VHH binders against LysM domain-containing GPI-anchored protein 2 (LYM2). Designs and how they scored, part 36

Target 1, 295 residues: LysM domain-containing GPI-anchored protein 2 (LYM2), of Arabidopsis thaliana (Mouse-ear cress) (o23006)
Amino acid sequence: QMTGNFNCSGSTSTCQSLVGYSSKNATTLRNIQTLFAVKNLRSILGANNLPLNTSRDQRVNPNQVVRVPIHCSCSNGTGVSNRDIEYTIKKDDILSFVATEIFGGLVTYEKISEVNKIPDPNKIEIGQKFWIPLPCSCDKLNGEDVVHYAHVVKLGSSLGEIAAQFGTDNTTLAQLNGIIGDSQLLADKPLDVPLKACSSSVRKDSLDAPLLLSNNSYVFTANNCVKCTCDALKNWTLSCQSSSEIKPSNWQTCPPFSQCDGALLNASCRQPRDCVYAGYSNQTIFTTASPACPD
Below, E stands for the ipSAE of ESMFold2; O stands for the ipSAE of OpenDDE; V2 stands for 0.75 times the mean of E and O plus 0.25 times the DockQ between their complexes.

## First folded at step 13 (VHH; framework vhh_7zox_3)

Design z7 (from y5 with S99N; at its last look DockQ between E and O 0.87; V2 from the best seeds 0.66)
Fold by ESMFold2, look of step 15:
Structure z7 (fold): chain B 295 residues (1-295), chain A 119 residues (1-119)
Amino acid sequence: as target 1 above (295 residues)
Amino acid sequence: DVQLVESGGGLVQPGGSLRLSCVASGFTFSDYWMGWVRQAPGKGLEWVSDIYSGGSTDYADSVKGRFAISRDNAKNTLYLQMNRLKPEDTAVYYCAKGNDEHVSPYDYAGQGTQVTVSS
């Protein structure tokens, strides 16, 4: 925890990861969207299980946490957000203020200075643009897919409270973050919290692989033609269906799901397996027989 | 419609070089970060490199120091210079367009160009 870096071995070199953002001042979803360079608000809405019609101007109260998805890449054993997240220096900014107040403690000014090769962090100019290196990871945990969530620890928190809040345990949190217990838990710094991911049938050759979604969230994939939802109450199985709610991003029209082989759906189960989303390629949405029998 | 057309692949001996090109159309090329991904025989997609609209670049550890990504926004063209090629670099290489959504880094890829590194 001390460095603010998350371990990322590079066995999966890129992925979706998640950060928990809060501000001491009231703000809006619009401002958070801009701060994290999120092109479509629905990416934030889905990460927080908010309706698609939620206003960009919806108030976010002081200290209210909003989950923000980020693109993560691994380098030299450490995961950082992609270079698309940058901040433009404004009047009266200093790097420590940007790190703690603007970005809610998700990064340190030292890390900002390091990755941007800033010669003198005390001599920055209005209009300079800096890459903001948010901590993230793409690693599996004990062979299982997880969504790594950067949780900024509040003063007075315990590993037990955090584990209960996010559905994990003290030992896992301590080991993942290289700490022994509560005595080493640092307030106002990010902690790597592994969120359970719904099971996915997405092929490894799909552009949305690995499709990692935590409980109580949704995403649009396959050029906005497929909506996927993760709900623990649905046996932690990703539910993906065709959607017409949003215009396709790169296609003129949404292609149909490919048809599953009826023999494979009926083969070894008392009831037919579901035909489920398996990813996409340029002009094709793939399907496959679900891995489990209905029962 | 978006189109990405890769070229420049081929057969090369270990230690050799190749330069891949990707011509883009159907979107404002300069507004999007672009990348290269590759698929080795029997494996899934592996990230290789990105170049952002501001010109910054990033590389997978396995290719750092050997590959160089670049772009020419006037020609809507993405490049990948591959040096000191190894048999492990054998794959179909895909040009990929940055995603407006955060579900994945890319939302469109070309048909690919084969790179084979063999004696």
Scores: ipSAE 0.785, ipTM 0.899, lowest interface PAE 0.9, mean pLDDT 91
Fold by OpenDDE, look of step 13:
Structure z7 (fold): chain B 295 residues (1-295), chain A 119 residues (1-119)
Amino acid sequence: as target 1 above (295 residues)
Amino acid sequence: DVQLVESGGGLVQPGGSLRLSCVASGFTFSDYWMGWVRQAPGKGLEWVSDIYSGGSTDYADSVKGRFAISRDNAKNTLYLQMNRLKPEDTAVYYCAKGNDEHVSPYDYAGQGTQVTVSS
């Protein structure tokens, strides 16, 4: 089933996902930003837990993997990146080259041809723009939120090695990708790897729901008024704080966090609770007491 | 400040049609992809449709073939033509602005417009 398609059949039709991009040649963060149509460099920086002051011209070495966030949408049981990621055909480009080399094997030329309704993949013209359908998923894994990461399998790799690298297990990887085992693992193809996500208290009616962050990453949400970080060492709990590091995108000023509803110190709760970020709407940043009181 | 103002909602019978509009202000409308999301009673936000800056469109499976998203950049207006409406389409429909941050698809939404499909 390693056809390059990730399964997406869950309740969430849209979400954020990650792809692992590596180039055979040296490149820069700027180039990667452009290639994947990432509007703000900080999105890439956050996905890789890099400082905000990281230069766009920072060198990326050959075969170095950079995690790139993508907007994922699910249709007909398959997840693909949104239509913002496009590639303009250049002189002497071959569609297979675009797929395998330019996009580092994250997509196949067949898939590009299919989604763009290209009659003949060998008959492309300079200046043509094609949607690049990167694989992604919004599915939960066994009822738990995960960040789906497209990992391009290296030649000679095993499920065990990959599982160990990303903190999952062979069985999970095999099932998620519809393969029996290593014998069906294909090199230079994307593998759906579920990354554990930090727990979030973001409401279902929030625009940033679900808020999915993997370990050692950060994002700006609530129109850049809130910075959220995920650290496994902090009990896999999402840490969200008011931030002034970036100018608000849709607001003139960042609104204050709302007060948590009810008493944080509820006698019915056996453990102390914190007021945590719960999403936002319009000009309101929501909070909630966490953890929830045990039943 | 960014503003999104939805209109066009109402009560319709099953099989009927509605056309929603959303007027945007406070940002360069043409630079952003826009979408529609909906919230049914007791449910979370559900993605309906997107239109990108280049004009390409995408739809949730539940509305494919029935809904059509479009935009008029000169008027800063987003549209959703809804045909063959079903009771399960009943929801508040929100116009949503594409997010420049890769944390969520959208970063701002309007007040919403109620769509009710009932016999």
Scores: ipSAE 0.832, ipTM 0.915, lowest interface PAE 0.6, mean pLDDT 93
ESMFold2, look of step 13: ipSAE 0.733; ipTM 0.877
ESMFold2 (binder alone), look of step 13: mean pLDDT 85; pTM 0.861
ESMFold2 (binder alone), look of step 15: mean pLDDT 84; pTM 0.856
OpenDDE, look of step 15: ipSAE 0.403; ipTM 0.725

## First folded at step 14 (VHH; framework vhh_7zox_3)

Design k1 (from z5 with S99N; at its last look DockQ between E and O 0.86; V2 from the best seeds 0.63)
Fold by OpenDDE, look of step 14:
Structure k1 (fold): chain B 295 residues (1-295), chain A 119 residues (1-119)
Amino acid sequence: as target 1 above (295 residues)
Amino acid sequence: DVQLVESGGGLVQPGGSLRLSCVASGFTFSDYWMGWVRQAPGKGLEWVSDIYSGGSTDYADSVKGRFAISRDNAKNTLYLQMNRLKPEDTAVYYCAKANDEHVSPYDYAGQGTQVTVSS
């Protein structure tokens, strides 16, 4: 496994992933949005559990980490961000600088050079556009859905510290990254960190499947008609509600939630199961009985 | 309203070829990257191919070297040339519009066109 590559060999070839971006200099959410080709600021806001009314010009402090969602595609056992993330070479840019400073060490200049078939990394021209292959993965972890998070390792950090920070264990982290221990942990390089996701009842045939949210995050799905939140304190269960906070996309109006089958709600539990979001198709929002019995 | 209408599916023998088309309306086609996904019986949606606004393309490993995605922005049409088809390629194929939200790659898909590869 090449340095900085995340393994992606699972059945899901595309998904959403996260990267942790930090800049040595002060920046803004707007700048981050532009850099990572995020169409809507709310995607970044949701990933960081920030209010929707957060200003695009909000200051991001030096070394402050912002979680940025990316589209992930898997090819040849490796996951990379989609080709929509591009960087245009500016005056005096050096490819290594672009990798380490502009993109905060989430990618190497060698990888950029490789995927863009740059003959000489030192011979780049102003105005050239390069695909930025950020590391990501769509793999399940031990059969469970996780959100893969690219964490740039800080100098002096350990696997144990990182594992504790993100609620995983050393063994899992080491195995996921194909390293034996701290001696192989590289500073200023991205590490694949699996974030636990809230359980979801989204159907496999839904366009937003799998719907993966990590703790303390929210997303708008079903063409912005549904807001989903993930809170560990709520039994790691995805909470999806009809929302009018954002204008619907692709639809003129939000359709109502389908009615749950009463028979399913009343089956096998002392109390009726909850009717939960199950995805969407065309102009229909699906629902299903919660897999868990209510307490 | 956004509309995606697929066509070109059918029954073909192994090793055969098909060309799928998708006509888009209701949005600025050229501003979005587009993709093809497929669903085989009893399976979930599988990514097949993407084409970005700039014309770059990407493919699932299962179809690399056999399928070619293209677009005509003037006609608001997406294409998928499928060569050397295999029984495993049997599925309903959907044209899909890129999602502006980072929840999923796509937020809208057509009704699909059936592709059956059988001897």
Scores: ipSAE 0.796, ipTM 0.899, lowest interface PAE 0.6, mean pLDDT 94
Fold by ESMFold2, look of step 14:
Structure k1 (fold): chain B 295 residues (1-295), chain A 119 residues (1-119)
Amino acid sequence: as target 1 above (295 residues)
Amino acid sequence: DVQLVESGGGLVQPGGSLRLSCVASGFTFSDYWMGWVRQAPGKGLEWVSDIYSGGSTDYADSVKGRFAISRDNAKNTLYLQMNRLKPEDTAVYYCAKANDEHVSPYDYAGQGTQVTVSS
């Protein structure tokens, strides 16, 4: 059944996940950025494949979906957004309104009440701050990396329509969400939709591991010194290049990419190899030869 | 520019305790949520705990109830109190700063401090 919680029981306990936000009222990218505690608008821009120079005040039409990246943490078999997403109670707010109208149905008032240990959800005060626990997951699907996307189901949708929209299938959606078919699909509730992730050569000891990026999106990593793009038309392989578009976040200057060992690139393999981004450390951007040589 | 310096690691018997410290500089410490991650030999980075600017905390299931994260914003210092240590807690522990970008939760980590739990 669609409980509004996503299963998160695999070995990975934190990751980046994605939600589909919409509002019944016109809004702006600035307001969405503030609502989801996104420090740099470019994280939303990249998730929606928008140009870096897109205005913070760009209009978002009623019911237009904007993808918002969130930090996901898994606990006791479920995933929720981390605690940096808070909402401050305003005049006339009730928790059900906050859940359905302000957060677009991505969360229930019951879940907000549970994680904030609210004694009486009917007696909340202006100025109280509550953690908003958005649903997410870090689980692999059939051994493969995916970006879990919280899709708020539109009235009249079918699993087939949702599967076609997001490049997956009915059986996968049903199994992932613990439902049998369309009769259990609930409108205005989040459905866990597994988006295929581009393959990545990022080392498991890199701060950006696992680097999970879905089709038609980009991110800046390695302290803004590397831009990575995922494009299904490029064989679902993550494309990462050095970038000077944004000032480094923690470094004074961007270090050069390490050079691949020429012997690794020229090894007698069944296929040609390229020098690709492999993650970073404190002052080093790593590379590796990819694909790996077959055994 | 950014610096995170961990300390307090060492060798300890199972059931023992350690307190890790991390001194931060080069950024406005109070503006960022902070975390601890660890790396066991041959493994990737494993999330341990986070503490947010407002003081709320969260923990990985494997350490919940045994570890306590705290911060002193006046001293730009992050702490991890580790109790009832187990051999599987053996790792290098890194202090980590929240990422301004959503590609990953952290964008900077210190050099780490070794924690070894063995008989």
Scores: ipSAE 0.770, ipTM 0.895, lowest interface PAE 0.9, mean pLDDT 90
ESMFold2 (binder alone), look of step 14: mean pLDDT 86; pTM 0.880
ESMFold2, look of step 15: ipSAE 0.614; ipTM 0.826
ESMFold2 (binder alone), look of step 15: mean pLDDT 82; pTM 0.835
OpenDDE, look of step 15: ipSAE 0.480; ipTM 0.763

Design k2 (from z5 with S99N S104Q; at its last look DockQ between E and O 0.91; V2 from the best seeds 0.73)
Fold by OpenDDE, look of step 14:
Structure k2 (fold): chain B 295 residues (1-295), chain A 119 residues (1-119)
Amino acid sequence: as target 1 above (295 residues)
Amino acid sequence: DVQLVESGGGLVQPGGSLRLSCVASGFTFSDYWMGWVRQAPGKGLEWVSDIYSGGSTDYADSVKGRFAISRDNAKNTLYLQMNRLKPEDTAVYYCAKANDEHVQPYDYAGQGTQVTVSS
């Protein structure tokens, strides 16, 4: 297995994943948005739980980590970002510099060279566009859905420290990354970190299925008509509400939430269950009874 | 309003071929990468193939070497050539528009076209 590859061998071939980007130099959210081909800034804002009114020109300090959502595709047991993330070679660029400095060590020049079939990595030309294959995964962890996060390992870090930081354990990290311990942990390389996700009731046939959010994040789904938030303090349950904060996409107006079946709400609980978001179709926002009984 | 209309599905024997088409309207087709997804009975949506604005393509492992995605921007049409079809390919196939939001790959899909592979 090539260094920096994340395993992706599960039943889900595409999903959303996260990468942790940091720059040695000061930058802006705008620059990060452009670099990773993020269409809407709010996607980055949501991933970092920042207010919607956050400026694109907001300064990002050196070595500050910004979580960036990416589309993940799995092929041949490996997950990579979609082909929309491209980098155009500039004057004096070196492929290794592009990998380590511009993309903050999230990818290697060897991987870039490989996926783009570059005959000689040292013979690149100004104006050439290369696909940037960022590492990602759609695999479940022990049967549970998680959000895969590419964490660039800092020099001097340990698996234990990283595990503690992200709320997992050493064994899980080691197994997920195919390493036996700290001796095989490489600095300035991406590590696959599974982030716990809030529970979701989104249907399998919904376009946003599975809807996975990590702690302290939000997303707009159902053509921007629904805002979902994940807060560990709220029992790791996805909270989705109708939203008018953003103009609907693809729809002229947001449809109302479907009514929940009263029989389902009143079934098997002391108190009626909550009606929760269950996905959407081209015309309908679905709801269902929460699987958990209210306290 | 965004519209995606699929066609070309049908019943075919194993080893046969079909060509699906999807006509798009209501948005600038050439600005979006497009994809095909499918749903088999009792299963969720499965990704099949993507074609990006620049023309690059990607495929699920299950269809690599057998399916070919293409697009005609002048006609606002997406295609899926399916060769060497297998019973496992039986599903409703949907044309899907890329999502501008980084929640899921797609935010809109057509009504779908049924593909049945059976002897």
Scores: ipSAE 0.732, ipTM 0.878, lowest interface PAE 0.7, mean pLDDT 93
Fold by ESMFold2, look of step 14:
Structure k2 (fold): chain B 295 residues (1-295), chain A 119 residues (1-119)
Amino acid sequence: as target 1 above (295 residues)
Amino acid sequence: DVQLVESGGGLVQPGGSLRLSCVASGFTFSDYWMGWVRQAPGKGLEWVSDIYSGGSTDYADSVKGRFAISRDNAKNTLYLQMNRLKPEDTAVYYCAKANDEHVQPYDYAGQGTQVTVSS
C-alpha cells in the first residue's frame, strides 16, 4: 500500500522520474546500478551531483539515500517504471522480502504480483524474472513541469518535515498525494514529492524534452555531447554546454551547436542575450537566444 | 552512425488501418528496447508504445487496444500495426531507440513517417 497515489493522467505519458533508494546494509554504487538496470553509472552520479570519476565501488552507507533516475510510463491514471527494471528470484526469496529489503520499500509485493500476473505469490521459482514497477508520475503541478520523486517515508515523519526537506509545502504534498494529514502517511512506503525543476529553453520537439533537472544535479544529453547542470544558486536556470568528456553514444562525432549570431543582434532588445541549448534531433543540436525579446 | 528509417505512413480514412515499419542499423538492435513516438502539428513528442528486449509491450491509453507494437530481431525491424484509426492519430510517427543514459527514454529517433487520418 502506498501513501502517494502517483497519479499520472496529464498530457505527458512518459518521462524521466526519480526514486530515493536506501538499504539497511552497506552497499556500493555498482550494486545500485545493477539493481535498477542503469546502463551507465553517470546517470546515478549526475542525479546525486557526484564527480564523473566516482568509483563504482564507492561505499553507500546503511540508510543513505541515493537518487536513481527511472523511466516512467503512465497508464490508467497511474505511473509505474518502464519494464526494463527486473529482478531475478534467488534461493529463499519471497516477494515481500524483495519489495521491502531489496528494493527498500519503493514497491509492494502486491504490485509486483499484479503487474507480473503471478498466480500464486507463494509459488515462485529460482531464476524467474519479474518486472519491478516503481512508482512515478509525469503530471505537471499547477501547469508547471516538476521532477516527481518517490520518497520512502521514515517512521515518525510529518508532512511539514518532508516539505521542508524537499523545498515544497505541506498543502502541495497533501493535495498531490490525496491525504489531509500526517496520520495518513504510511511509514516505509513511497510518497510523491514534487521537486522544483530548473527552467530551460529545450524545445518540445527534442528527444530530451522536457529536460527536467532538480537542484544539485547534472546530466549528459544530446548523445553525450551536452552537459546540463541545475543549480538553485544560478536562479534555477538550466546551464548547458558542449562537452567532449564522453564519447558520443549514437553519433560518430558531436555536431556543432546551431547558429545564434543573428538572433543575438535584435536592435529592439535592450537586454543582453546568450545562445543557449534548446535540445537536439537525430542530426542536430539546437540553440536559441535567451531571454526572449518581446518585439 | 545509428539509423532508424520509418515507412508505411499515408492517408487513410477514419476506421482504417496502417502498418508502420522501422529498419534499424548501426547498433545491436536486440540489445535495446524500442518505441514509437508521434508529433501532431505544432505539438511536442507524444509517447505511443514500447517493446522490450524480452518481448513485453506497453501502450499509451489513447491507443491501447487499437495499436500493436512488434519487432523482428533477425530483420532489425520494428513494427506498429495501427487499427481503427481516428483523426486524433494524425501525426508524424517516429521510431525511437532506448537511451543509454537514463536522461529520457529515447536518445535517437528516425526521420518519421506521416500518418493522416481524414475523410
Scores: ipSAE 0.616, ipTM 0.826, lowest interface PAE 1.7, mean pLDDT 88
ESMFold2 (binder alone), look of step 14: mean pLDDT 83; pTM 0.847

Design k3 (from z7 with G98S; at its last look DockQ between E and O 0.87; V2 from the best seeds 0.78)
Fold by OpenDDE, look of step 14:
Structure k3 (fold): chain B 295 residues (1-295), chain A 119 residues (1-119)
Amino acid sequence: as target 1 above (295 residues)
Amino acid sequence: DVQLVESGGGLVQPGGSLRLSCVASGFTFSDYWMGWVRQAPGKGLEWVSDIYSGGSTDYADSVKGRFAISRDNAKNTLYLQMNRLKPEDTAVYYCAKSNDEHVSPYDYAGQGTQVTVSS
């Protein structure tokens, strides 16, 4: 496995992933939005559990980490961000600087050169656009859904520290990244960190499948008609509710949730199961009985 | 209202070819990257190919070298040329619009067109 590559060999070829971006200099959410080709700021806000009324001009301090959602595609056993993330070369840009400073070490200039088939990394021109292949993965971890998070390793950090920070263990991190231990941990390089995801009842045939949310995050799905939140304190269960906070996309109006089958709600539990979000298609929002019995 | 209408599906023998089309309306087609996804019986949605606004393309490993995605922005039309078709390619194929939200790659898909590869 090449340095900086995340393994993606599972059955899911596309998904959402996260990267941890930090800049040495002060920046803004707007700048980050532009850099990573995030069309709607709320995507970044949701990933960081920030209020919707957060300003685009909100200052991001030096070395402050902002979680940025990316579209992930898997090819040849490796996951990379979609080709929608491009960087246009500016005056005096050096490809290595673009990789290490502009993108905060989430990618290497070698990888940029490789995927863009740049003959000479030192011979780049102003105005050239390059695809930025950020590392990501769609693989399950031990059969469980996780959100893959690209964490740029800080100098002096250990696997144990990182594991503790993100609620995983050393063995899992080592295995996921194909390293034996701390001796092979590279500073200023991205590390694949699996974040536990809230359980979801979204159907496999839904456009938003798999719906993966890590703790303390929210998203708008079903053309912005549904708001989903993930809170570990709520038994790691995805909470999805009808929402009118933002204008629907693609639909004139939000359709109502379909009614759950009463037979399913009353099956095998002391109390009726909850009716939960199960995805959407066309102009229908699907529901299903919660897999867990209510307490 | 957003509309995506697929066409071009059908029955074909292994090794054969089909060309799918998708006509888009209700949004600025050229501003979005588009893709094809497919659903085989009893399976979930599988990504097939994407084409971005700038014209760059991407393919699932299963279709690389056999399928070619293209677009005509003037006609608001997405295409998928499928060559050397295999039985495993049997599925309903959907044209899909990219999602402005980072929840999923796509937020809208057409009704789909059936592709059946069988001897």
Scores: ipSAE 0.857, ipTM 0.928, lowest interface PAE 0.6, mean pLDDT 94
Fold by ESMFold2, look of step 14:
Structure k3 (fold): chain B 295 residues (1-295), chain A 119 residues (1-119)
Amino acid sequence: as target 1 above (295 residues)
Amino acid sequence: DVQLVESGGGLVQPGGSLRLSCVASGFTFSDYWMGWVRQAPGKGLEWVSDIYSGGSTDYADSVKGRFAISRDNAKNTLYLQMNRLKPEDTAVYYCAKSNDEHVSPYDYAGQGTQVTVSS
């Protein structure tokens, strides 16, 4: 059965994951940013491929879906958002209302109660603060990196429709979520949807590894010194360029990209190679020649 | 520039203890949740523990009950108490600052301190 808990295959890991948020009432990007504890609005803008100058007060229509990136921790067989997302109980709140209406069905009241050790979920007080454990995963799918997206299922949906919408297939969705077919698909609960990730040359020892972007999104990495974009039309290859659009976050100035060796770029390996972003360290932005030559 | 300086690593026998420290500068330490990550030889980075601004903590399953993260905001210092150490804990341990961008959990780490657990 589909329970809204996303599997993580027993190894601890961290990553960025996505949730699809919507509300029955009009709201703003500012309110969504606050609700999910997103420090910089541009993380939401990039996940939705919106211009950097988009106003935080931009209206989000009722039932409009906004993708929100979240910090994910895989532990103890499941993935949940880390503890930076907190909700303060307001007048007339009931945990089920908070889960379904305020958080758009991305979390259940049972899970909120469990992680906060609430003795009676019907006896909560105004001003109490609770960690909101959103579902996520960092697992590879069939040996490949994916971006796990928490999609809240609409009443009447089929696995086929969801698969077509997100560029995957029925078998993959069913297997990933531990169901056989549409009869087990539960409306108003999150489904783990594996979004294809652009391929990347980021080193496994880089702070942004694994650097996972789905189609039609962008991020700033390497202390805002590098902008990366994922575009299916670029053969699902991550495109990363140096950027001066945003002031560096931890450095006074952006380090120069390491130069790719011209001999490596022109080596005879049956296809031309490009100099691509390969990650960063506390002092340096790395590049490498890609694709790798087999030998 | 942001700086994170780890210390307290060393060689220890299985079952032993070590206490790691990390001194931070160049940012408002109390505004950021902080973490420890580690790298075993030839491997990628592995998450160990986080501590949030409000004092809540979280741990990887492999270290839960054995490691304790803490912070002293007045001294801009992050700590990791490691008890009942196992050979599998052998790694370089990095102090890490949370990322304002959601591309990755952390956006800066120090040079690291070596922890070796060997008979």
Scores: ipSAE 0.634, ipTM 0.846, lowest interface PAE 1.6, mean pLDDT 89
ESMFold2 (binder alone), look of step 14: mean pLDDT 86; pTM 0.882

